# VH-VL binders against Cytochrome c oxidase assembly factor 8 (COA8): the designs that were tried, part 2

Target 1, 167 residues: Cytochrome c oxidase assembly factor 8 (COA8), of Homo sapiens (Human) (q96il0)
Amino acid sequence: APERGAERRDTAPSGVSRFCPPRKSCHDWIGPPDKYSNLRPVHFYIPENESPLEQKLRKLRQETQEWNQQFWANQNLTFSKEKEEFIHSRLKTKGLGLRTESGQKATLNAEEMADFYKEFLSKNFQKHMYYNRDWYKRNFAITFFMGKVALERIWNKLKQKQKKRSN

## First folded at step 3 (VH-VL)

Design ma5 (from n51 with light chain Y32W S95E; framework fv_ebronucimab)
Fold by ESMFold2-Fast, scan of step 3:
Structure ma5 (fold): chain C 167 residues (1-167), chain A 123 residues (1-123), chain B 111 residues (1-111)
Amino acid sequence: as target 1 above (167 residues)
Amino acid sequence: EVQLVESGGGLVQPGRSLRLSCAASGFTFSDYAMNWVRQAPGKGLEWVSGISGSGYSTSYADSVQGRFTISRDNGKNSLYLQMNSLRAEDTALYFCAKDLGEYYWTSDAFDIWGQGTMVTVSS
Amino acid sequence: QSELTQPRSVSGSPGQSVTISCTGTSSDVGYWNYVSWYQQHPGKAPKLLISDVSKRPSGVPDRFSGSKSGNTASLTISGLQAEDEADYYCQSYDESYDAYVFGTGTDVTVL
């Protein structure tokens, strides 16, 4: 079934921070934090002789990264929206404006903000539990596929030894 | 019960568009890649398109590339196929099928299939 | 996209064994364990019979077995029964196209 509150969630815009790894890089690259998710994207190195199995592993890892980026982008967007609504509501209740005399955004004290954080975490507890479960499941799938790639590389080395001996 | 139910098929004229839907139940939809497979009357199976669990990766058969768009709504446990510029050759029963492997095309097998929805492209 | 080659039909008597071949290339059938088999009765959706060349899902009798040698995969049905009369399709993944590919299909007749 759909999660309760799905209709009231903000949807994150598509896309991750863009950057270009050096053209001579032989390794994966870690980029700057994404504006919405605050996570650093990994740009995967593509070997010139990538096997089909290696390609599947890389694409599985890219799929997992995109899922992770979308989850946190949506969560951070929802948090920011609900935080602003909470602050606005509390300031109106106190008869205060949304901005200070200096033109800055009016803020609440730490104790009032603690109430919001407790409510937000409690409300999203099940969502975060599902996220953690899916995160572990995805990493198990990646680890399993990494094992297959390792086995393929061993078999290729063994086959190469036989060919070298025959030549 | 693990089940896939297709809908949206029908009779449509060449050059027009049609949108197919597939409703999934009985499993965690977002954990699995999903596929569309078609079968023309009296003919064999043809893979049409696939989409990864998150929707990040999509892939298409050459015969539909640029005309069809696969998408999914994990919050609604639903898979879609937007079919544009339909041709007589697209006439087929369209099946929704779940990958056996998690998240991406890791097992290359489809363990659960719907009963299909018939698309007829004729003038 | 290239289809995997299967014989159009095979036939046998009850209790006998029949084997269906599925021939591809080094980029699909010949590469790793990316071969599945499906059984389709008339008017029904396909049913997964074998995955990963030789792995049987729950509920599939052990008289169905799969194997692979080079670019050719095979499905063997031993102890052939009347209910085995169906169309059979092999499937693999073609890395050159990043796409699944099905076999041409084989009609199994039980005489």
Scores: ipSAE 0.020, ipTM 0.628, lowest interface PAE 6.7, mean pLDDT 83

Design ma6 (from n51 with heavy chain Y103W W105L; framework fv_ebronucimab)
Fold by ESMFold2-Fast, scan of step 3:
Structure ma6 (fold): chain C 167 residues (1-167), chain A 123 residues (1-123), chain B 111 residues (1-111)
Amino acid sequence: as target 1 above (167 residues)
Amino acid sequence: EVQLVESGGGLVQPGRSLRLSCAASGFTFSDYAMNWVRQAPGKGLEWVSGISGSGYSTSYADSVQGRFTISRDNGKNSLYLQMNSLRAEDTALYFCAKDLGEWYLTSDAFDIWGQGTMVTVSS
Amino acid sequence: QSELTQPRSVSGSPGQSVTISCTGTSSDVGYYNYVSWYQQHPGKAPKLLISDVSKRPSGVPDRFSGSKSGNTASLTISGLQAEDEADYYCQSYDSSYDAYVFGTGTDVTVL
């Protein structure tokens, strides 16, 4: 099981008390931001007695996370590529080199870059709209499934209480 | 309106490779997991492989693990099955099948099936 | 991977009821509601009849019903008609192998 990778990001909470996780508390591991998507991955803890519903929920959440990671990795790559192509094209049009005399990458001013951002957002409007639609669909499905898992756990607890009372 | 059309089947010699395709129409392809199911002549149905809507998760029957690769191209509404190291026992009609629910927990049922494409592995 | 066990054939006359059993293990048929049924006519692709043990998709007649007890699921066809003559397959999800499993298939004949 990987240690909780969050380390200690914040100061100790006020009211020094022992942290005693409640029964069935989640022990997921949170990783560092992905270099391409800039999103933090979550590694889900697998319970020893995972039910089929719990397994399907976990797989759905893992699939949704990977879908989200892939979307933003691809989007960020596309943005970087098109931005660099735009800058190179404009610099060539001005008769300027790709590097300054100091060896740094040559850049355009804010007014020139505004044209790129406007066009990029316009071009990707439908793509982002589809992303939002799918993101809401996936969250609805996950929430609904979490509800079913909760009901299953309540039902199982009721069955256990009846069995113990019979003895 | 909703349909799946398989293609790519044919006669192939043992040890060779073949790639099957499935073209989907009439639904949002990327919202659904897809499966390959085969049926040998005169025999029953056998699940071969499955792939999630995004393509992240794949699974395979033990009989094809390490030889077959399932993939999809959501931009083309297409599902693929790359079959390597083919054996006589891989001879079957191969169906493309869509999961019933889009991320909903209803069943592991397949509600839409293609007509199938015949793969014959013979020397 | 182990198949689910079905009788090879069942038969009945028009208007009667027939029942097809599908027996698996506690990790597939006996585990939650992961049971589906398919009808296949000769030369045709399978058609979904029942999902989630007992749910009928739109367009499937009320004559088809599903149930489950322990590790055995059952498909019942009431008011048997000539068009019901076909092969029937059960299907479940095997939680132990993260795989789908089909039954051995049952040929229904209408006498």
Scores: ipSAE 0.000, ipTM 0.542, lowest interface PAE 12.4, mean pLDDT 81

Design ma8 (from b26 with heavy chain Q100E, light chain S95R; framework fv_belrestotug)
Fold by ESMFold2-Fast, scan of step 3:
Structure ma8 (fold): chain C 167 residues (1-167), chain A 121 residues (1-121), chain B 108 residues (1-108)
Amino acid sequence: as target 1 above (167 residues)
Amino acid sequence: QVQLVQSGAEVKKPGASVKVSCKASGYTFTEYYMHWVRQAPGQGLEWMGVINPSGDETSYAQKFQGRVTLTRDTSTSTVYMELSSLRSEDTAVYYCARYELDYSTGWFDPWGQGTTVTVSS
Amino acid sequence: EIVLTQSPGTLSLSPGERATLSCRASQSVDSSYLAWYQQKPGQAPRLLIYDASSRATGIPDRFSGSGSGTDFTLTISRLEPEDFAVYYCQQYGDRPYTFGGGTKVEIK
């Protein structure tokens, strides 16, 4: 089970479905890597007195996390599928089977695989450019709202001190 | 037209070596692997090995390891099969064969016409 | 290595009859990577079927292949005079590549 405030460590198979932080945790929790995206999910703590601005920041961070998780899960799936198709295609053109004499999965040498990596990167260049653009845009927005939240918290502390002071 | 043309018949004595050639035409020689298969008189087909003409990498059937050597010459689009320490049981027709370039067509197509190697004293 | 056993060794049939040739593998052939070849006396083998059931270019539709795993079949639906030949199955799912012992289809 995870402990309050501690980084969760779990030797069970990784994935979002296996990430369950304690109820009423007072800290954000970082889970094990998602089995599809290989990224660690964050479960955000929600204070009882969360301001509308704090909620907006949290929602933006959650939406950005979902977007990032989905992008990399899809990218990894596409990579794996196209890599498998490339290997099978090359083995067929060579008249080679999918398995070696030892029963291991047949593979291409490093030089042949370099051709696949070059093709995959060039084919996905535009997609990666759009990802980078959106990534910068989202992080700029998050940083902007973090600044607003920081200013709000400073203002609230000053107001709190003012209320505690004598007339 | 994709075509494989092999060298002529050979007669060898036991203990000698034989080198059979297979010249490819009608396609890009370095894009496809070339296989070698033999057939003894009245017997079935026996796979011997394969060569990658691009990198000169080879793989041999265990039975022939140590006696067979596959080589290629990219300038003449030719693959060679050399079999050493010949025995009478090596008497056979030796074929080279290629995979078809189109995925809708088969494997080991086309075949060379075959080269008869006779080993006798 | 995968051993391919063809049966029967010889089929004696007349033109117009159906020929059914069997090829059995000693272990499962990955992705049904199995081919069938026809060989006539003095000639190199000719590809008929690849990937167990795909007919090669130029091969008449009376030739068909079926099967998966360890059991494969070549069927010639109605024998023509030119179909009397020796037929070999071959697997390319695993190295080393192996051929069956052949089935001779001969005229009665």
Scores: ipSAE 0.000, ipTM 0.428, lowest interface PAE 21.2, mean pLDDT 79

Design na1 (from n42 with heavy chain I104W; framework fv_ebronucimab)
Fold by ESMFold2-Fast, scan of step 3:
Structure na1 (fold): chain C 167 residues (1-167), chain A 122 residues (1-122), chain B 111 residues (1-111)
Amino acid sequence: as target 1 above (167 residues)
Amino acid sequence: EVQLVESGGGLVQPGRSLRLSCAASGFTFEDYAMNWVRQAPGKGLEWVSGISWNSGDISYADSVQGRFTISRDNGKNSLYLQMNSLRAEDTALYFCAKDHSYYWGSGYFDYWGQGTMVTVSS
Amino acid sequence: QSELTQPRSVSGSPGQSVTISCTGSSSNIGAGYDVHWYQQHPGKAPKLLISGNSERPSGVPDRFSGSKSGNTASLTISGLQAEDEADYYCQSYDYSLSGWVFGTGTDVTVL
């Protein structure tokens, strides 16, 4: 019997977690959010008659997805690390332990965290600006090839229709 | 079999120009970004310039910006580096390197040529 | 300074392990860009050794391994052999330069 709701988790070449699509799929599959990047991976369906142009588009999309996931996985890890270091330092300054009497991680209120968030956003401004620029360039290339694939498919349908009409 | 063959190097006087070529074979040249990397005698690797698959993205090291021009001819499977206003510090072995990526930014260089020597001296 | 920092040289005996560090900045390795490693024998072109921090291309022995944490990447050569005597370079992308940066290079000597 087919497995129900089962999924397999693997580490991608980029070091980011990945999920397997259903055993057989005739469409692109969108998986659950990655633990580290918090982005949903797309598992691309590969047609048996994939053209070289379609393969080029798929590889561009896969490579862009891996880049995007790696960027956000690193960003989230950096945020979490720096946040924990800030909280630890602040609690030490107050003479407080890292855990509450209930055994939960001690935390700071929103007012105390405001300076951390402001500093984090400020120092990452240029990084995010360059990320957005590269994201734009990648999406331009993807859009361009999507257009070419669409034209190829239209042309192939027209050739097929012409062949049927010629018979 | 992927091959990259550089040519055009030689001895040139400071302030003059030289044009390097790289002939590519064994892969779909138009699908990949291409790069020039140099290595001065006895020194380390220095990235010089890169160009995306369609010439839409081009970048240069600060040391060569405004003096060097990278270009490609996808119909001829060829990469070029036009080097103007040459300086003694441009003396190096110049490698042609294939990016694994179609787009600009996060690639690695999976294949390299043997290099062509450029010597800038009076 | 846009170069990634590597030790000038490391040495070991056959069968031992050596590790080469590669330290970058917030605009390259610290920004999350992958680190790639190249091996260069004297008089030869560089050859891709490790891609994407830890992936081995076909033909590269499994005794070569890579890792990355924060601003630093490492290449480890286990079971050191005479043919491993070469220069090793790390590489990453730098968003502020809109280009690639190489490490300063490490000369591995097999004693």
Scores: ipSAE 0.057, ipTM 0.666, lowest interface PAE 6.5, mean pLDDT 84

Design na10 (from n42 with heavy chain H100L; framework fv_ebronucimab)
Fold by ESMFold2-Fast, scan of step 3:
Structure na10 (fold): chain C 167 residues (1-167), chain A 122 residues (1-122), chain B 111 residues (1-111)
Amino acid sequence: as target 1 above (167 residues)
Amino acid sequence: EVQLVESGGGLVQPGRSLRLSCAASGFTFEDYAMNWVRQAPGKGLEWVSGISWNSGDISYADSVQGRFTISRDNGKNSLYLQMNSLRAEDTALYFCAKDLSYYIGSGYFDYWGQGTMVTVSS
Amino acid sequence: QSELTQPRSVSGSPGQSVTISCTGSSSNIGAGYDVHWYQQHPGKAPKLLISGNSERPSGVPDRFSGSKSGNTASLTISGLQAEDEADYYCQSYDYSLSGWVFGTGTDVTVL
């Protein structure tokens, strides 16, 4: 972890980038897009008097973020790998080399690439449907705890107001 | 120290029911998914069932679907497996396993209990 | 129900390396889910050996390493020792089953 306001970028075990905000931040910090998942990470501020409900909500959000980052990092890696394999296969079938005479990387036209995109989407349809189902389950729990935290904060304000009036 | 202690196993006749319990200690039980894994004598590991931290996500292996019910009591730090319509092929050592994650599929099993033996025989 | 395919047994001499393969399908390892490895000595509960394809938990020697490519994960044990004689199981998540799948298990023998 960075000390004295320094920022550090590092790779997490799940294959996503790590970001550390300045230590004195009193707000959630939104980082730049992760190079693997292309998603922006959120670094959560931890208040000194965090309640058990607030801690539960934060941990649920952090775990959901890590799950989401890992899914898209893996999906993007798979897409890139399969795209390169498809291009190489089609060039080989056409009797073309991987490079042009000028040394540039050989590519396929948009019509040919449309075949790859259709195949990729079809092959990954079920995986994305299950991802969406799990995403909804996670967000239901997060929304529920957001509501509980909001009610706790309202109740605490009411108790504090009552104490001021009674004392 | 994290501990998982299974109980409730024993000898039972085919078609009968049995309930297994797993008592957890040394961690915040309500924050983690929990799993049952079984191992028949001399055979490999077979995942039986899992339950998320809030019981909002529950899943079963095809071999036990409709017969077994997983549940948890977060106030008692306990995991349960209700086994109905038991068959000879359900004979196995049943392990309780702690997930690192809140939900099934995002973690791994960092701690295991010693197991409780279930023998289904006439 | 075991879904991931492992060799039934592998063997090696002390000091040599052995590799255990774990092959899945498009709904588990091929879908990008991490592979975890467990070591089980006779009469004992399984113990986590490798998490997240290649991460070693505290107390696991550097001799154990993991990798994953496509539908296949591998566990490599270098510098084989007598105490490595055990059963090894891979594990991954399967989205079509909405649950965990274990490998068929591999018995490692140190000759």
Scores: ipSAE 0.224, ipTM 0.724, lowest interface PAE 5.1, mean pLDDT 85

Design na12 (from n42 with heavy chain N54Y; framework fv_ebronucimab)
Fold by ESMFold2-Fast, scan of step 3:
Structure na12 (fold): chain C 167 residues (1-167), chain A 122 residues (1-122), chain B 111 residues (1-111)
Amino acid sequence: as target 1 above (167 residues)
Amino acid sequence: EVQLVESGGGLVQPGRSLRLSCAASGFTFEDYAMNWVRQAPGKGLEWVSGISWYSGDISYADSVQGRFTISRDNGKNSLYLQMNSLRAEDTALYFCAKDHSYYIGSGYFDYWGQGTMVTVSS
Amino acid sequence: QSELTQPRSVSGSPGQSVTISCTGSSSNIGAGYDVHWYQQHPGKAPKLLISGNSERPSGVPDRFSGSKSGNTASLTISGLQAEDEADYYCQSYDYSLSGWVFGTGTDVTVL
């Protein structure tokens, strides 16, 4: 897995585009799926006049994204590792080699793989339930701050309009 | 500078109640998760309870669930731990710890208080 | 509550390197949660030593380093000094407990 700290802190500038999205808009950018988590990251644009409340919302969204990337990168790694171990164990039990006569990697049929998927899902059921609980809590906080930012923007717009009318 | 000052500890009989306080200064208290961690004499650290920046996410260690209540007063920059039905095994130095994150579980404890001693005995 | 497993004690002479392991389970370190390390001198509060597996806070010497692989994290102290004599605790988040879990603690003795 890539060093998330280096990626987050821009300590390895090579390889990551610092330019705006292809449209050259310099807004929030949705990148390609991460090779480890398979999730599309959001690269947040920071305006020069970001309010403290807007900064707090952005930081909450960034922390939630990092938490999600970490969870799914680990989940995918665990799945791949256990899948290979399952296949190797079942091939050994059948007295078969790890490679076919043609030199291709030996595999199990769909029915046998279904056993692995059932066991993996059962083993990870509680983990996924707690992930969903934490996801809900984090999104509640984000929604709350999105509401506060929206109210701030409405209030500021109304104040500007009122000032214009008074002048 | 960031400071956390615990108070409210003392000698208390089993089955009684005690309320701990933690006064915070030097940071925007309402923006961070806060935690209570205890350490029995000569023993290791045990996490007791945590509360998120908005009080919407609260968690307890199984050993204190149903007996202890964590709360915060953001207007007073204060964290509290209400301890009911105290047992001899609750005897420990109780630390207040600041989370680096707004959420429980995504940060780390970047600042700690000096602790307040709670002794539960007859 | 489950704890992260650390050796009870490690010892070394000044200038040596010592390593402290921290082993968790599938619900904490094995689930991909970061490991943090704290140093506690006798009679003092714990102090953050390493955050996010390997990051050093300002003021922590380069001789302290952290790493993580699978469900095990390690803290390495190179160039051991007398002032490193302390208790060291690892910490991670446990999703099944919905809370923090600390290691059993390791006493580092400088001979």
Scores: ipSAE 0.039, ipTM 0.683, lowest interface PAE 5.8, mean pLDDT 84

Design na13 (from n42 with heavy chain S55Y; framework fv_ebronucimab)
Fold by ESMFold2-Fast, scan of step 3:
Structure na13 (fold): chain C 167 residues (1-167), chain A 122 residues (1-122), chain B 111 residues (1-111)
Amino acid sequence: as target 1 above (167 residues)
Amino acid sequence: EVQLVESGGGLVQPGRSLRLSCAASGFTFEDYAMNWVRQAPGKGLEWVSGISWNYGDISYADSVQGRFTISRDNGKNSLYLQMNSLRAEDTALYFCAKDHSYYIGSGYFDYWGQGTMVTVSS
Amino acid sequence: QSELTQPRSVSGSPGQSVTISCTGSSSNIGAGYDVHWYQQHPGKAPKLLISGNSERPSGVPDRFSGSKSGNTASLTISGLQAEDEADYYCQSYDYSLSGWVFGTGTDVTVL
């Protein structure tokens, strides 16, 4: 409760929308796509009998979600800002206004935008490589703990079955 | 309450080795990333090394890469920094810092120890 | 390594407001990583002051506030008090270094 709230606030990516899940839910809550990251946030349900291992898995998944939301929110905002700046600079160079006769924002053709896309991709290549590396590391850890939780649940089922049979 | 207690600092000659320890209490040590941060007398903070909640994710500042080794013993709630090939510029107060996150880079340092002084001089 | 740039010193009188800037690059603050702030009194360990650009930990007065825009973060201390005389450090993550970077530090003097 307080710990989880503090944890969310402390580690949450800047600019990520917060949503309010229904109270007393017995399931994970999936929200609408975030305006900036375009990813759906998940609010994790905490069962009353959550094991320490299940808690570790949940916290790992929550932290990975926050990291992922932060990365994509920033990436999308940066792309939009730099794209608009590029368009405005090119229009000024051509001596054109920023608006069309219809009042819409003036745009560049596909050939002109190709320069921007090449530049943006090249500039962000290293950043995306590091993102992918960390993404694989995080998913490996999640998969590992999911396996541990599955084995714990199987073991508990077998123990329960043994007790019923021997009692 | 959370406590971090560093030890192992002292006077050491250039080219020698020293091992720092940090004893942690008041939280589930194995669940958090841990970091070493140093501060030379009268100077600013410099991050030295970090280790995630697991043993596989370790990172070092370029200035110490290849000379220092960070490690942890979750059974003993302890963090270590093995410092080899020490140089005069390694002279600093070394802080143990707890990350709020499981991984290096997604948290912040919510608790700090008081530091242990390492002086590299002849 | 790469450090975040802060002014060397800032001064003010009790009750005034002071602002400390922290400027990074495209591999840290400019990449969207959060900025955290630490306060360090002489002879003491640093203490977390602001996390995640603008969040105040429990026990930190509301006189302290943080913000971030582009490559620059700012820490503002309103209603300056004598006890605020300390060194202040910003911190962010740098993906190209795969590690943390601290600011150069700012000495706040209360005159």
Scores: ipSAE 0.307, ipTM 0.732, lowest interface PAE 4.1, mean pLDDT 85

Design na16 (from n42 with heavy chain D57E I58Y; framework fv_ebronucimab)
Fold by ESMFold2-Fast, scan of step 3:
Structure na16 (fold): chain C 167 residues (1-167), chain A 122 residues (1-122), chain B 111 residues (1-111)
Amino acid sequence: as target 1 above (167 residues)
Amino acid sequence: EVQLVESGGGLVQPGRSLRLSCAASGFTFEDYAMNWVRQAPGKGLEWVSGISWNSGEYSYADSVQGRFTISRDNGKNSLYLQMNSLRAEDTALYFCAKDHSYYIGSGYFDYWGQGTMVTVSS
Amino acid sequence: QSELTQPRSVSGSPGQSVTISCTGSSSNIGAGYDVHWYQQHPGKAPKLLISGNSERPSGVPDRFSGSKSGNTASLTISGLQAEDEADYYCQSYDYSLSGWVFGTGTDVTVL
């Protein structure tokens, strides 16, 4: 239907749309990487006759995407902030300014930065372990609901087939 | 209409056990995480325990770890809290709370029961 | 378990605005977890007031608003009414505890 895309527009109550899908899309649309999380968001197509079970699967996938985006956006911002603080602290310890005589931003070599990366990973190890645990739990649930949706579609097809045989 | 009804509370001596139940209706119980929250008389809310939609994940507050056991029966739309080795500080009104998510930590508590009172005293 | 820090009490006159703060740590609010708010009238069960930092559930007046910045979340009640006299609790998830933490609670008194 020509107006299906307009009628089925994503009207999520929270926030401004990060990207816009093609006007007459009948499938999921993948956007560009988010500035903060560096993850590609997926815009989920909503079928005209979406079942409650299909709606739950879609919402679970959307909720998992938002959770994942938020985690990595926060992690990347924290990394960048702590990295800058580390660099400034080490330059101050060396008696160096934040800028060179030519006005260039002063920096640390790879060996010095290795200390920061090791400390950051160690400090955030538990947080990343909990993230990985939750990521797998969420994907297990998505797989389970995908199975339920598949069974529902098979059941609907069988009901349609039996109706044809009865007619 | 979502309803959560707690039961099983009462007066119990220190060191004894009680089992709390929460009967749920008005939603697809098997699709949501469930939680127990307690409130001592005149005090604030304290999360006690949570369990995911399929019992694949459960967690406890440090204060009850090793003494309390959360469980659910999706076929009966029921949540349980087995409380062992009860202490005076466990005295509280115990609420059953529905999570908006399938997992602990992803949602919020959109519906609460009225609570069941547990008094641990000698 | 560690709790989120709220002021013990806040008071105001009808029609005024009051704000309740909720301060956490790097393992909960500071880690980017959402803050939820609950209202509890004396002798009643808590009721969800704000979800996901700033979203209002159906039936909650728009005079209730929430926000979050860094380690701190705030609940603002505009046009304070007598029926708003209640206890208010913030809530967030703490990954180091693998569980939920509630705020210490704030008693709102309408003068």
Scores: ipSAE 0.006, ipTM 0.572, lowest interface PAE 10.7, mean pLDDT 83

